# VH-VL binders against Ras guanine nucleotide exchange factor D (gefD), part 34

Target 1, 231 residues: Ras guanine nucleotide exchange factor D (gefD), of Dictyostelium discoideum (Social amoeba) (q8is19r433to663)
Amino acid sequence: GSNIIAQQITIIDNEMLMAIPPSQFLHKSFSKESKSPQFHDMVSKFNEWARWTSSEILSKEKLVERVVTLSFFIDLAKSCVELGNYNAANAIVGGLNHSSISRLKLTWERLSTKVTQDYDRLLSLFDLSMNYKNYRDEIKSTKAKIIPYLGLFPKDLIAIEEGNDNFTNNNLINTEKFRLLYQTIKKIQSYQQPLFTFKTSEPIKQYLKNISNGLSEEKDFHSISHKLEPR
Key: E = the ipSAE of ESMFold2; O = the ipSAE of ESMFold2 at other seeds; V2 = 0.75 times the mean of E and O plus 0.25 times the DockQ between their complexes.

## First folded at step 14 (VH-VL; framework fv_ontamalimab)

Design x05 (from w03 with heavy chain N35H; at its last look DockQ between E and O 0.89; V2 from the best seeds 0.82)
Fold by ESMFold2, look of step 14:
Structure x05 (fold): chain C 231 residues (1-231), chain A 118 residues (1-118), chain B 112 residues (1-112)
Amino acid sequence: as target 1 above (231 residues)
Amino acid sequence: QVQLVQSGAEVKKPGASVKVSCKASGYSFTRYGIHWVRQAPGQGLEWMGWISTYSGRTFYAQKVQGRVTMTADTSTSTAYMDLRSLRSDDTAVYYCARDRWYEGMDVWGQGTTVTVSS
Amino acid sequence: DIVMTQTPLSLSVTPGQPASISCKSSQSLVYSDGNTYLYWYLQKPGQPPQLLIYKVSNRFSGVPDRFSGSGSGTDFTLKISRVEAEDVGIYYCMQETQLPYTFGQGTKVEIK
C-alpha cells in the first residue's frame, strides 16, 4: 500500500534534508545552485515527485487504471502527511494540481467519495492563502518527526532580508534582523533529525531514486492529456 | 480555544424546514470541514453528511439525500445545515463536528434540539 | 452500508474495575491505504460526544491512558483499565472507511 511507499519517500527526503548545511540559507545562497548544491538537490527531488505524480497518471491509457493511479497518489500524499513528510506531500499535491491532470474530468468524477474528501483536505492544508496559514499551523506539532516544505524557507528568509535594514537610524548594526535570520535557521536545523522508525526497502528506494529515467517530460503533458480525454 | 457554537432549539410542524447554524472560532475555518450528526431521543448517533469549508463540496447520507443542504460562509466562519420537508422522525438533537481528517471528529457543537410535531 | 455492532449494550461496573467493549463491523475496516478507520467516542450524560480513540488504538489528546483500543479487520475492543465516575456515559464505535459513516448502537457504562 501507499504507507510503505511513503516511508521510502520519507527516507529519501530526510537524507537530503540532513545533508543541507546551514550556510546554504545564509546571504541568499539558496538563489544560486553553486552556493547551495544540497538545497537544490532537495528542490530538484521535490519537482521530481511532482512530475512523477503527473506522468504516472498520464501514462494510464485506460480510464479504470487512471482512476486507480489518481486514487493511489492522493492516498500517498495523505500517507506522507501522516508520517510528517509535508515536503513530499506538497510535491504530490502539486502534481495532482497540474493543469494537464486537473482537466481529466472523466478520471476525477470516478473517484470514490473518501478519496475525493481526502483530496479536498490536502488542498486545504497546502492552500497558499494568508501566507500558508493552514500549513504553518499544521507543523507546530512537537511530537512528530517533520520534513517541512522546504520551498517556504527561502520565501521567509527573503522577507526578513528585504523587510529589515542592515543598520539602524544611528548607523548601528540592526541586531533584530540578524536575530530573525538566526531563529529561522535554527528552526530548519531542528527538523534535521535522523529517522529511526523505518526500514529501508532497497528495491523500492532505488526505484524512487531513479523515477525520472522513464517519465514523460512536462512539455509533453498537455498533448498526452488531450489524447486521453479530448474536450 | 477551538469552539463550535450552534443556534438555539427549534419547534417545527411537519412539512416545514429548519436551518441550524454552527459558528466556528479559535482556528482557521477553511482548514477543516464540518460533519453533521443527529441523535433522535433515546437513540444512537446518525451521520448526516459532510461539507468542505474550503471548497463547499458536500456528501450526504442517503437517508437525507434530497432534503438536506449544507453550506458554509467563510466570511462569518459559520456552517449551516438546512433540512426540508420535516417529518416527526426528524425530531433529534443536531450536532456539528469539526473534521480533523484521520483523527476523526475532534470538536463538537453543543447540539441543537429540533422538535417536529403537530 | 457498514453495520457496526457493539456488545454489551449496557455495562454496570464497580468503581476501579476494568471494562471492555466489543465492536464488530459487517465488513473489513482496512482501507486501501493500509489504515483502519475505527474510532471510539464517549457521550457523557447531557453532553455532546467526545473523541477518545482514532484509527483503532491512538488516544486523542487529553484522553487518560486508562483508555486503550485494539483490534483489526472486523473485530475491535475498547478497554478501560480502571473505571472512574467521570467515565459514565454511552460509548460509540464509528467507522470512516466507507461512506456513509456509521456508528455502533452504543454501550452504556454506569457505576454500580
Scores: ipSAE 0.816, ipTM 0.914, lowest interface PAE 0.8, mean pLDDT 90
Fold by ESMFold2 at other seeds, look of step 14:
Structure x05 (fold): chain C 231 residues (1-231), chain A 118 residues (1-118), chain B 112 residues (1-112)
Amino acid sequence: as target 1 above (231 residues)
Amino acid sequence: QVQLVQSGAEVKKPGASVKVSCKASGYSFTRYGIHWVRQAPGQGLEWMGWISTYSGRTFYAQKVQGRVTMTADTSTSTAYMDLRSLRSDDTAVYYCARDRWYEGMDVWGQGTTVTVSS
Amino acid sequence: DIVMTQTPLSLSVTPGQPASISCKSSQSLVYSDGNTYLYWYLQKPGQPPQLLIYKVSNRFSGVPDRFSGSGSGTDFTLKISRVEAEDVGIYYCMQETQLPYTFGQGTKVEIK
């Protein structure tokens, strides 16, 4: 059951989201870890979810086991989307898209049609084109509690800062710039809400919090991948 | 706001082909795939297949496999279902429906009546 | 292919009275992710189908609370607590656990 694991990932991600003070998004503070430690904790965990996905698939020497593991992570990303955890879902999709994973043609061709369709749906949701149009449309339309893809907010905040002067041509305060900045920050704050939908499994949660201890290094992914499926 | 609008009714002879269109509006066309479902007169619903509007990947029900081609044109936000070698038992109303993933088929076209007769 | 069997095939109900429709699948609809992909659709006369219930018991947006779904494994039920005139039509259960997706044969609900 990937749904139970997705619930624990969502608890972990929400705890990190709740811990980020709004000041870490102001004045480009997110560009320095010393000024935005909670923000960077969540970014680091995003990268850990992605590396976990890739590392687990690459750890399976037998093709059948690798297919089962690949299928599991596609189902896990889907379960995260169903729970409104777009941050973890995008991280897992990133791990599935890693060049060392996407090249595993023997593994990918063995997926069931249902899992293949689900992966296609995940790719369409997190498609980068048109400034994440599909993702942005998805989160705009929902009123339910979500955990958004955190990495998109620095991009948006930088675009507002660099695309607008602090003062107008008339040497007046550019109130439109500051309105845009605060609208974005208020939107982030609107996602910082407690999670009431499911309960913690302490053994699973502790495993997931310490997942970096068991991960293969990304520098080794390419060589492992070529041993598993030589070209 | 979200809408699927299908092409008009068609009358065909056995052995001919029909191509039904399904134009989407009010949402990002590539976000959700399209199902095709048909209903013969006085009968229940029969799933025919699915197309990804993102990748163009398709899966067809076995009963129509080999005779159906589903396509999607992202530039016009339109999905198509082409059914060949028509038989009298292909007489049905053909629906397109939006694939809302785990929520099911949430938006349906109005249906296209295809009549196959002498 | 998963066969979906509905009972009854036809149901006449006095307005304001409850209705219950059974749907049975030829194999478990529980998917490996722990979810059960069982859906209910209503087709009113002369209209395309409309989604009522997804994943056994979740009402789709805008569906009145008099509709409820329940069940597990292979046995599922749709209940209408108080049938209204607008509820007349043919009800279909449908599974998305395994391709090809399949519908039940339908249950026609009429007013006495």
Scores: ipSAE 0.787, ipTM 0.896, lowest interface PAE 1.0, mean pLDDT 91
ESMFold2 (binder alone), look of step 14: mean pLDDT 95; pTM 0.963

Design x06 (from w03 with heavy chain T30K; at its last look DockQ between E and O 0.96; V2 from the best seeds 0.87)
Fold by ESMFold2, look of step 14:
Structure x06 (fold): chain C 231 residues (1-231), chain A 118 residues (1-118), chain B 112 residues (1-112)
Amino acid sequence: as target 1 above (231 residues)
Amino acid sequence: QVQLVQSGAEVKKPGASVKVSCKASGYSFKRYGINWVRQAPGQGLEWMGWISTYSGRTFYAQKVQGRVTMTADTSTSTAYMDLRSLRSDDTAVYYCARDRWYEGMDVWGQGTTVTVSS
Amino acid sequence: DIVMTQTPLSLSVTPGQPASISCKSSQSLVYSDGNTYLYWYLQKPGQPPQLLIYKVSNRFSGVPDRFSGSGSGTDFTLKISRVEAEDVGIYYCMQETQLPYTFGQGTKVEIK
């Protein structure tokens, strides 16, 4: 079931989260891969989760198999949310929202009502309106473990850096700017907690760590999608 | 703090329509959908349908399919259930309940009594 | 539709004594994601239902430890270790494994 795979994804994502030193969030270091290699490893894996989602669905030439695969990834994203892994859940939702996937009307219309409800709930959670309000409210929950969507931290940190000068117009240190930066870094560190809940399945974990090998390239998604469902 | 407040009791004749409102407060209305559940006098609970407050998508129980319309108005944080062609066996207390996803229906309105009699 | 059957339909309990309610489904409630979507609600006199237990055994926030849920497949149990006066009401099991959502017929719990 999807909850076992979600557990292994969460182990992988947490290992990457734990490996990011706080210096990679300072001085816009995340803008340069050479200054933020662990941060970029996790961003790369996020994109890999998304591409994996799209590629697996597009690999199913038979409509019945494609419906099962689409249903699986919606259930997988839900399982990630249940575990507090919002990073992987958002990546999978991104793959489901890819234009080459969303156009597959024959596949989408065959989903069960339960899976259709769950997809609607995932879209609601990760809706970007009002600066990700629903997501930001969600992560204030009392869940024991949260792996946040990593991509929001650079946006928040850039907003603080560019919205505040290092010195006041009196040529004094702007202590409010540095307080805001420190609060954000402290928040990131609060998510960097060990994960002891799940047993590692080494075969599944190894497969998931190497999924980019053999996936279709994103540039080919449109052509494959058109072949599967013309129109 | 989080609450759902429903419109008042209604008395209707067979063949009429009723529209029950459910106003949400204390949370982001578009975050969670709304279930509608009814309870006939002295009877158990019966699910009527669900609406996404995010997309407006609905699913209805077969028994009421074709007679019910569920809507949501995000500007007023209010969900509505419109039941048409009323019959005497539609007499019930109608509840709205917040869809907390895998945690179930965590917040319920106080209920709206609808009585259908000649 | 999945039929949910509760036993007993009525239950009189001396205060401080345990109570147990059975819920059986007409088909397995195990979903393809590996979860079982079985819920318990309490409707106190004159009140709307309130959530007690989600996904078989998880207590909802604020629900006392004396409530516990268990079971698998088609057979589920709600236990109240020490019944209190505030526990009086009608208990419903409910499934969300598939639409339409369906409830059991209810179990009325009284103090005596």
Scores: ipSAE 0.843, ipTM 0.930, lowest interface PAE 0.7, mean pLDDT 91
Fold by ESMFold2 at other seeds, look of step 14:
Structure x06 (fold): chain C 231 residues (1-231), chain A 118 residues (1-118), chain B 112 residues (1-112)
Amino acid sequence: as target 1 above (231 residues)
Amino acid sequence: QVQLVQSGAEVKKPGASVKVSCKASGYSFKRYGINWVRQAPGQGLEWMGWISTYSGRTFYAQKVQGRVTMTADTSTSTAYMDLRSLRSDDTAVYYCARDRWYEGMDVWGQGTTVTVSS
Amino acid sequence: DIVMTQTPLSLSVTPGQPASISCKSSQSLVYSDGNTYLYWYLQKPGQPPQLLIYKVSNRFSGVPDRFSGSGSGTDFTLKISRVEAEDVGIYYCMQETQLPYTFGQGTKVEIK
């Protein structure tokens, strides 16, 4: 079941989150991999979750198998949301939204009504409208553990840095700018909490850590998609 | 505070239509879908359908398929249930309920009594 | 459609005593993700239903711990460890494992 896989994904994502020192968010350090290697490890894994999703669906030449795989990844994203792992959930949704996947009409129309509802709910949660309003409201939930979508923190920190001068018009230190930066970094640190709930399955964890092995490359997705379902 | 406030009671003749409104407040309307559930006098609960307030997608119970249309207006944060070709056995209290996903229907409207009589 | 059958349909309980309500489904409520989408609602007199339990055994926020859910597959139970006057009403089980969502017939709980 997808809840077991989601637990292992969450262990992996939390280990990467815990490893990011706060210095990697300071002075736009996240913009340079040499200054933010742990941050970039987690971003790289996010992209790997997304590519895994798309690649697995595209690897299924038979329609029935492709429908089962598409259904599994929707259920997996839901399981990640249930565990508070919004980072992996958003990555998987990104893989499902890839143009080479979203065009697979024969596959999408065969989903059960329950899976179709769940995908609609995932799209609503991660909708970009109003600066991710639904997502930002969601993470104020009462969940004991939250792994946030990491990609919004650089966006927020850059907006604070570039939208505020270091000095006011009368050359005093702009303390509001530095208060905003501090609050954002402190919020990131509030999510850096140990995970005590799930037992590690070392075989599953190792599979997931090495998932890039054998995946189709993104440059090939469009061609594979058109072979599977010519329009 | 999260609320679903429904339109007032309706009395209709057989063959007419009724449109019940459900106005949401206190949360992002597009975030959660809406279920419609009815309860005939002295009877249990019957699910009628679901609408995504995000995409407008609907699923209806087969018993009312073809007679019901559910819509959502994001500009007014209001969901609607339109039931046509009314019969006496459509007499019920009609509830809207927020779809809290895997947690179920967590917030319910006060109910709208629809009476169908000749 | 999944048929949900509750027993008993009516229950008269002395305050402070336990109560138990059975819900049986016509087919397994275990979904392919490994979860079981079985819910319990309480409808107090003159009120809309309110959520008590989601996914078999999880208490909804604000629900007292005297309510507990259990079961698996097709057989489920709601227990109230000590019935209080505020617990009067009709209890419904409901499934979301597949559409259409379906409710049990209801169990009316009364104070004796």
Scores: ipSAE 0.834, ipTM 0.927, lowest interface PAE 0.7, mean pLDDT 91
ESMFold2 (binder alone), look of step 14: mean pLDDT 94; pTM 0.960

## First folded at step 15 (VH-VL; framework fv_ontamalimab)

Design y01 (from x02 with light chain L99T; at its last look DockQ between E and O 0.91; V2 from the best seeds 0.87)
Fold by ESMFold2 at other seeds, look of step 15:
Structure y01 (fold): chain C 231 residues (1-231), chain A 118 residues (1-118), chain B 112 residues (1-112)
Amino acid sequence: as target 1 above (231 residues)
Amino acid sequence: QVQLVQSGAEVKKPGASVKVSCKASGYSFTRYGINWVRQAPGQGLEWMGWISTYTGRTFYAQKVQGRVTMTADTSTSTAYMDLRSLRSDDTAVYYCARDRWYEGMDVWGQGTTVTVSS
Amino acid sequence: DIVMTQTPLSLSVTPGQPASISCKSSQSLVYSDGNTYLYWYLQKPGQPPQLLIYKVSNRFSGVPDRFSGSGSGTDFTLKISRVEAEDVGIYYCMQETQTPYTFGQGTKVEIK
């Protein structure tokens, strides 16, 4: 089931999160891969989770198998949310929303009511409106260990850096800017905690670490999608 | 402070329609869906349907399929349940309840009594 | 549709004594994601229902620890370790494994 796979994804994402030193979030270091290699490893894996989702669905030539696979990835994203892995959940939702997947009307129409409801719940959680308000509210309200959506931190840090001068009009240190940066960095560090409740499955973990091998490339998704459902 | 506040009691004749409102406050309305549940006098709870406040998608219980319409107005943070062709066995208290996903129905409205009598 | 059957339908309890309510479903409530979508609600006199337990055994926020849920598959139990006056009302089990969501008939708990 999707719970055991979500656990292994969460172990992988947390290992990458734990490996990012705070210096990679300072001075916009995340803008250059050479200055933020661990940050970029996690971003690359995020994109890999998304591509994996799309590629697996497109690999199923039979409609029944494609419906089962689509259902599985919706359940997987939900399982990730339940475990507090919002990073992987958002990546999977991104793969589900890829134009080559969203156009598969025959596949989407055959989802169960429960899976369809869960998809709508995932969409509402990761809605972009009002600066990710639903997601941000979710993160504030939880007391449990989470893996946050990593891509939102550069956006926040850039806004603080560019929206605030280092010095006030009187050439005094702008303590509010540095307070905002400090609070954001401490927030990131608060998520960098070990997982103690998950058992590692080395076969599954190694499969998930090497998932790019043998998957269709995104450039081919459109062509495959149209062969599967021409209309 | 999360609340669901419903419209007031209604008395209707058989064959009429009723539209119950459910105004949400204290949270992002589009974040969570809404269930509608009714309770006939002296009886248990009966689920009527669900609406996604984000997509507008609905699923209705088969027993009320064809007679019910559930809507959501994001501009006023209000969900509605419109029940048509009323019958005496539609006499019940109608509740809206917030869909907290896998945690269940975590916040309920105060209920709206609908009485259908000749 | 999944039928939910509660026993007993009525329970009279001396204050401070335990209470136990059984709920059986007509088919397994285990979903393919590994979760069991079984819930318990309490409806106190004159009030809307309130959530007590979600997914078999998880207490909802603010629910006293004298309430506990257990069970698996098709057989579930709600236990109240020491019944208090404020616990009077009708208890419902409910499933969300598939639509339509269905409730048990209710178990009325009263103080004797």
Scores: ipSAE 0.852, ipTM 0.935, lowest interface PAE 0.6, mean pLDDT 91
Fold by ESMFold2, look of step 15:
Structure y01 (fold): chain C 231 residues (1-231), chain A 118 residues (1-118), chain B 112 residues (1-112)
Amino acid sequence: as target 1 above (231 residues)
Amino acid sequence: QVQLVQSGAEVKKPGASVKVSCKASGYSFTRYGINWVRQAPGQGLEWMGWISTYTGRTFYAQKVQGRVTMTADTSTSTAYMDLRSLRSDDTAVYYCARDRWYEGMDVWGQGTTVTVSS
Amino acid sequence: DIVMTQTPLSLSVTPGQPASISCKSSQSLVYSDGNTYLYWYLQKPGQPPQLLIYKVSNRFSGVPDRFSGSGSGTDFTLKISRVEAEDVGIYYCMQETQTPYTFGQGTKVEIK
């Protein structure tokens, strides 16, 4: 089932997370790929998980196969959440929410009740309102091993940098700003823990590492989508 | 602390309707859906349906399909269950329960007794 | 609909002794994601149900370790290693593998 695939995705994501040196979070280094290559590798893989999701659904010309594939990816995102891999789960949800996928009414209406409920539960978890409040509440007290949604850390670090001066009104070093930056980076580092619980399946892992080599380009998604379900 | 607090007991005649409220506190209301479960006197538990507090989507048990409407008001963090065309066999304690996803129904309301008698 | 059948329906236990409750489903509770959505709830006298076990064998937070769940496919068991006075009530198994969610008939556990 999807739990086995989610485990391999989690191994891959954790390897990338572990490979990011703390220097790539310092001094807004993450804003430039040349200063943060490991960070950007993980961002690129996030986008690849999303594109994989959309492309696989769109590759299924037959409605029955498309429904099965859509159901699989919803189950996969859920399995990722269960494992604490919120990064991959959010990426897959992003692929499900792509306009070329969300418009496939014939496909969506044929989902089982359970899969439809799970999709709604994923949407509520990754809702962006109130600065991702539901997600932030989720990761506070949920699982021993978490791979967080990576995209929020640059936003938090930029907000601290832009919202605080380096010096106070009395021309003293603003130590509170630097304490906030340090606490955020320390939190990121707390997620950089070895993964002990799953065995690697090398064939599955290699497939997942090379997933983008056969995928449709995003620019083609709308054309393919309209071919599949005209309207 | 996380709580679900339900409205008080109701006595109804056959053919009437009842609306049970379930107010959530201590968590983000839209984070988790709500199940409704009833228990007739001396009987077991019967699932009635589910609502996503985020999307408003509902799924109902077939036995009450067409007679039940479940709603959620995010501004008051309150879920509602409307049951219409009441019959004597609708006499039960009605529970709301938080949908903790794959962990099940982790928080339950205190129950609302609905008595249908002539 | 998946029918859930519990045995026994009533159980009288001397304090400190073990108890075991069986739950059988009319079809496999294994879902395509690899999980088995079998749950156990306890309803103490005059109270709403409370979650004990989720997905066959996982204790919910705050549930004493004297409660354990096991089983696979269609056959499941809740065990209480040493029954205490506070464990009195009606135990229900329940499935969420498909809608409608369905409960067993309940097993009343009493102290003798």
Scores: ipSAE 0.858, ipTM 0.940, lowest interface PAE 0.6, mean pLDDT 91
ESMFold2 (binder alone), look of step 15: mean pLDDT 94; pTM 0.955

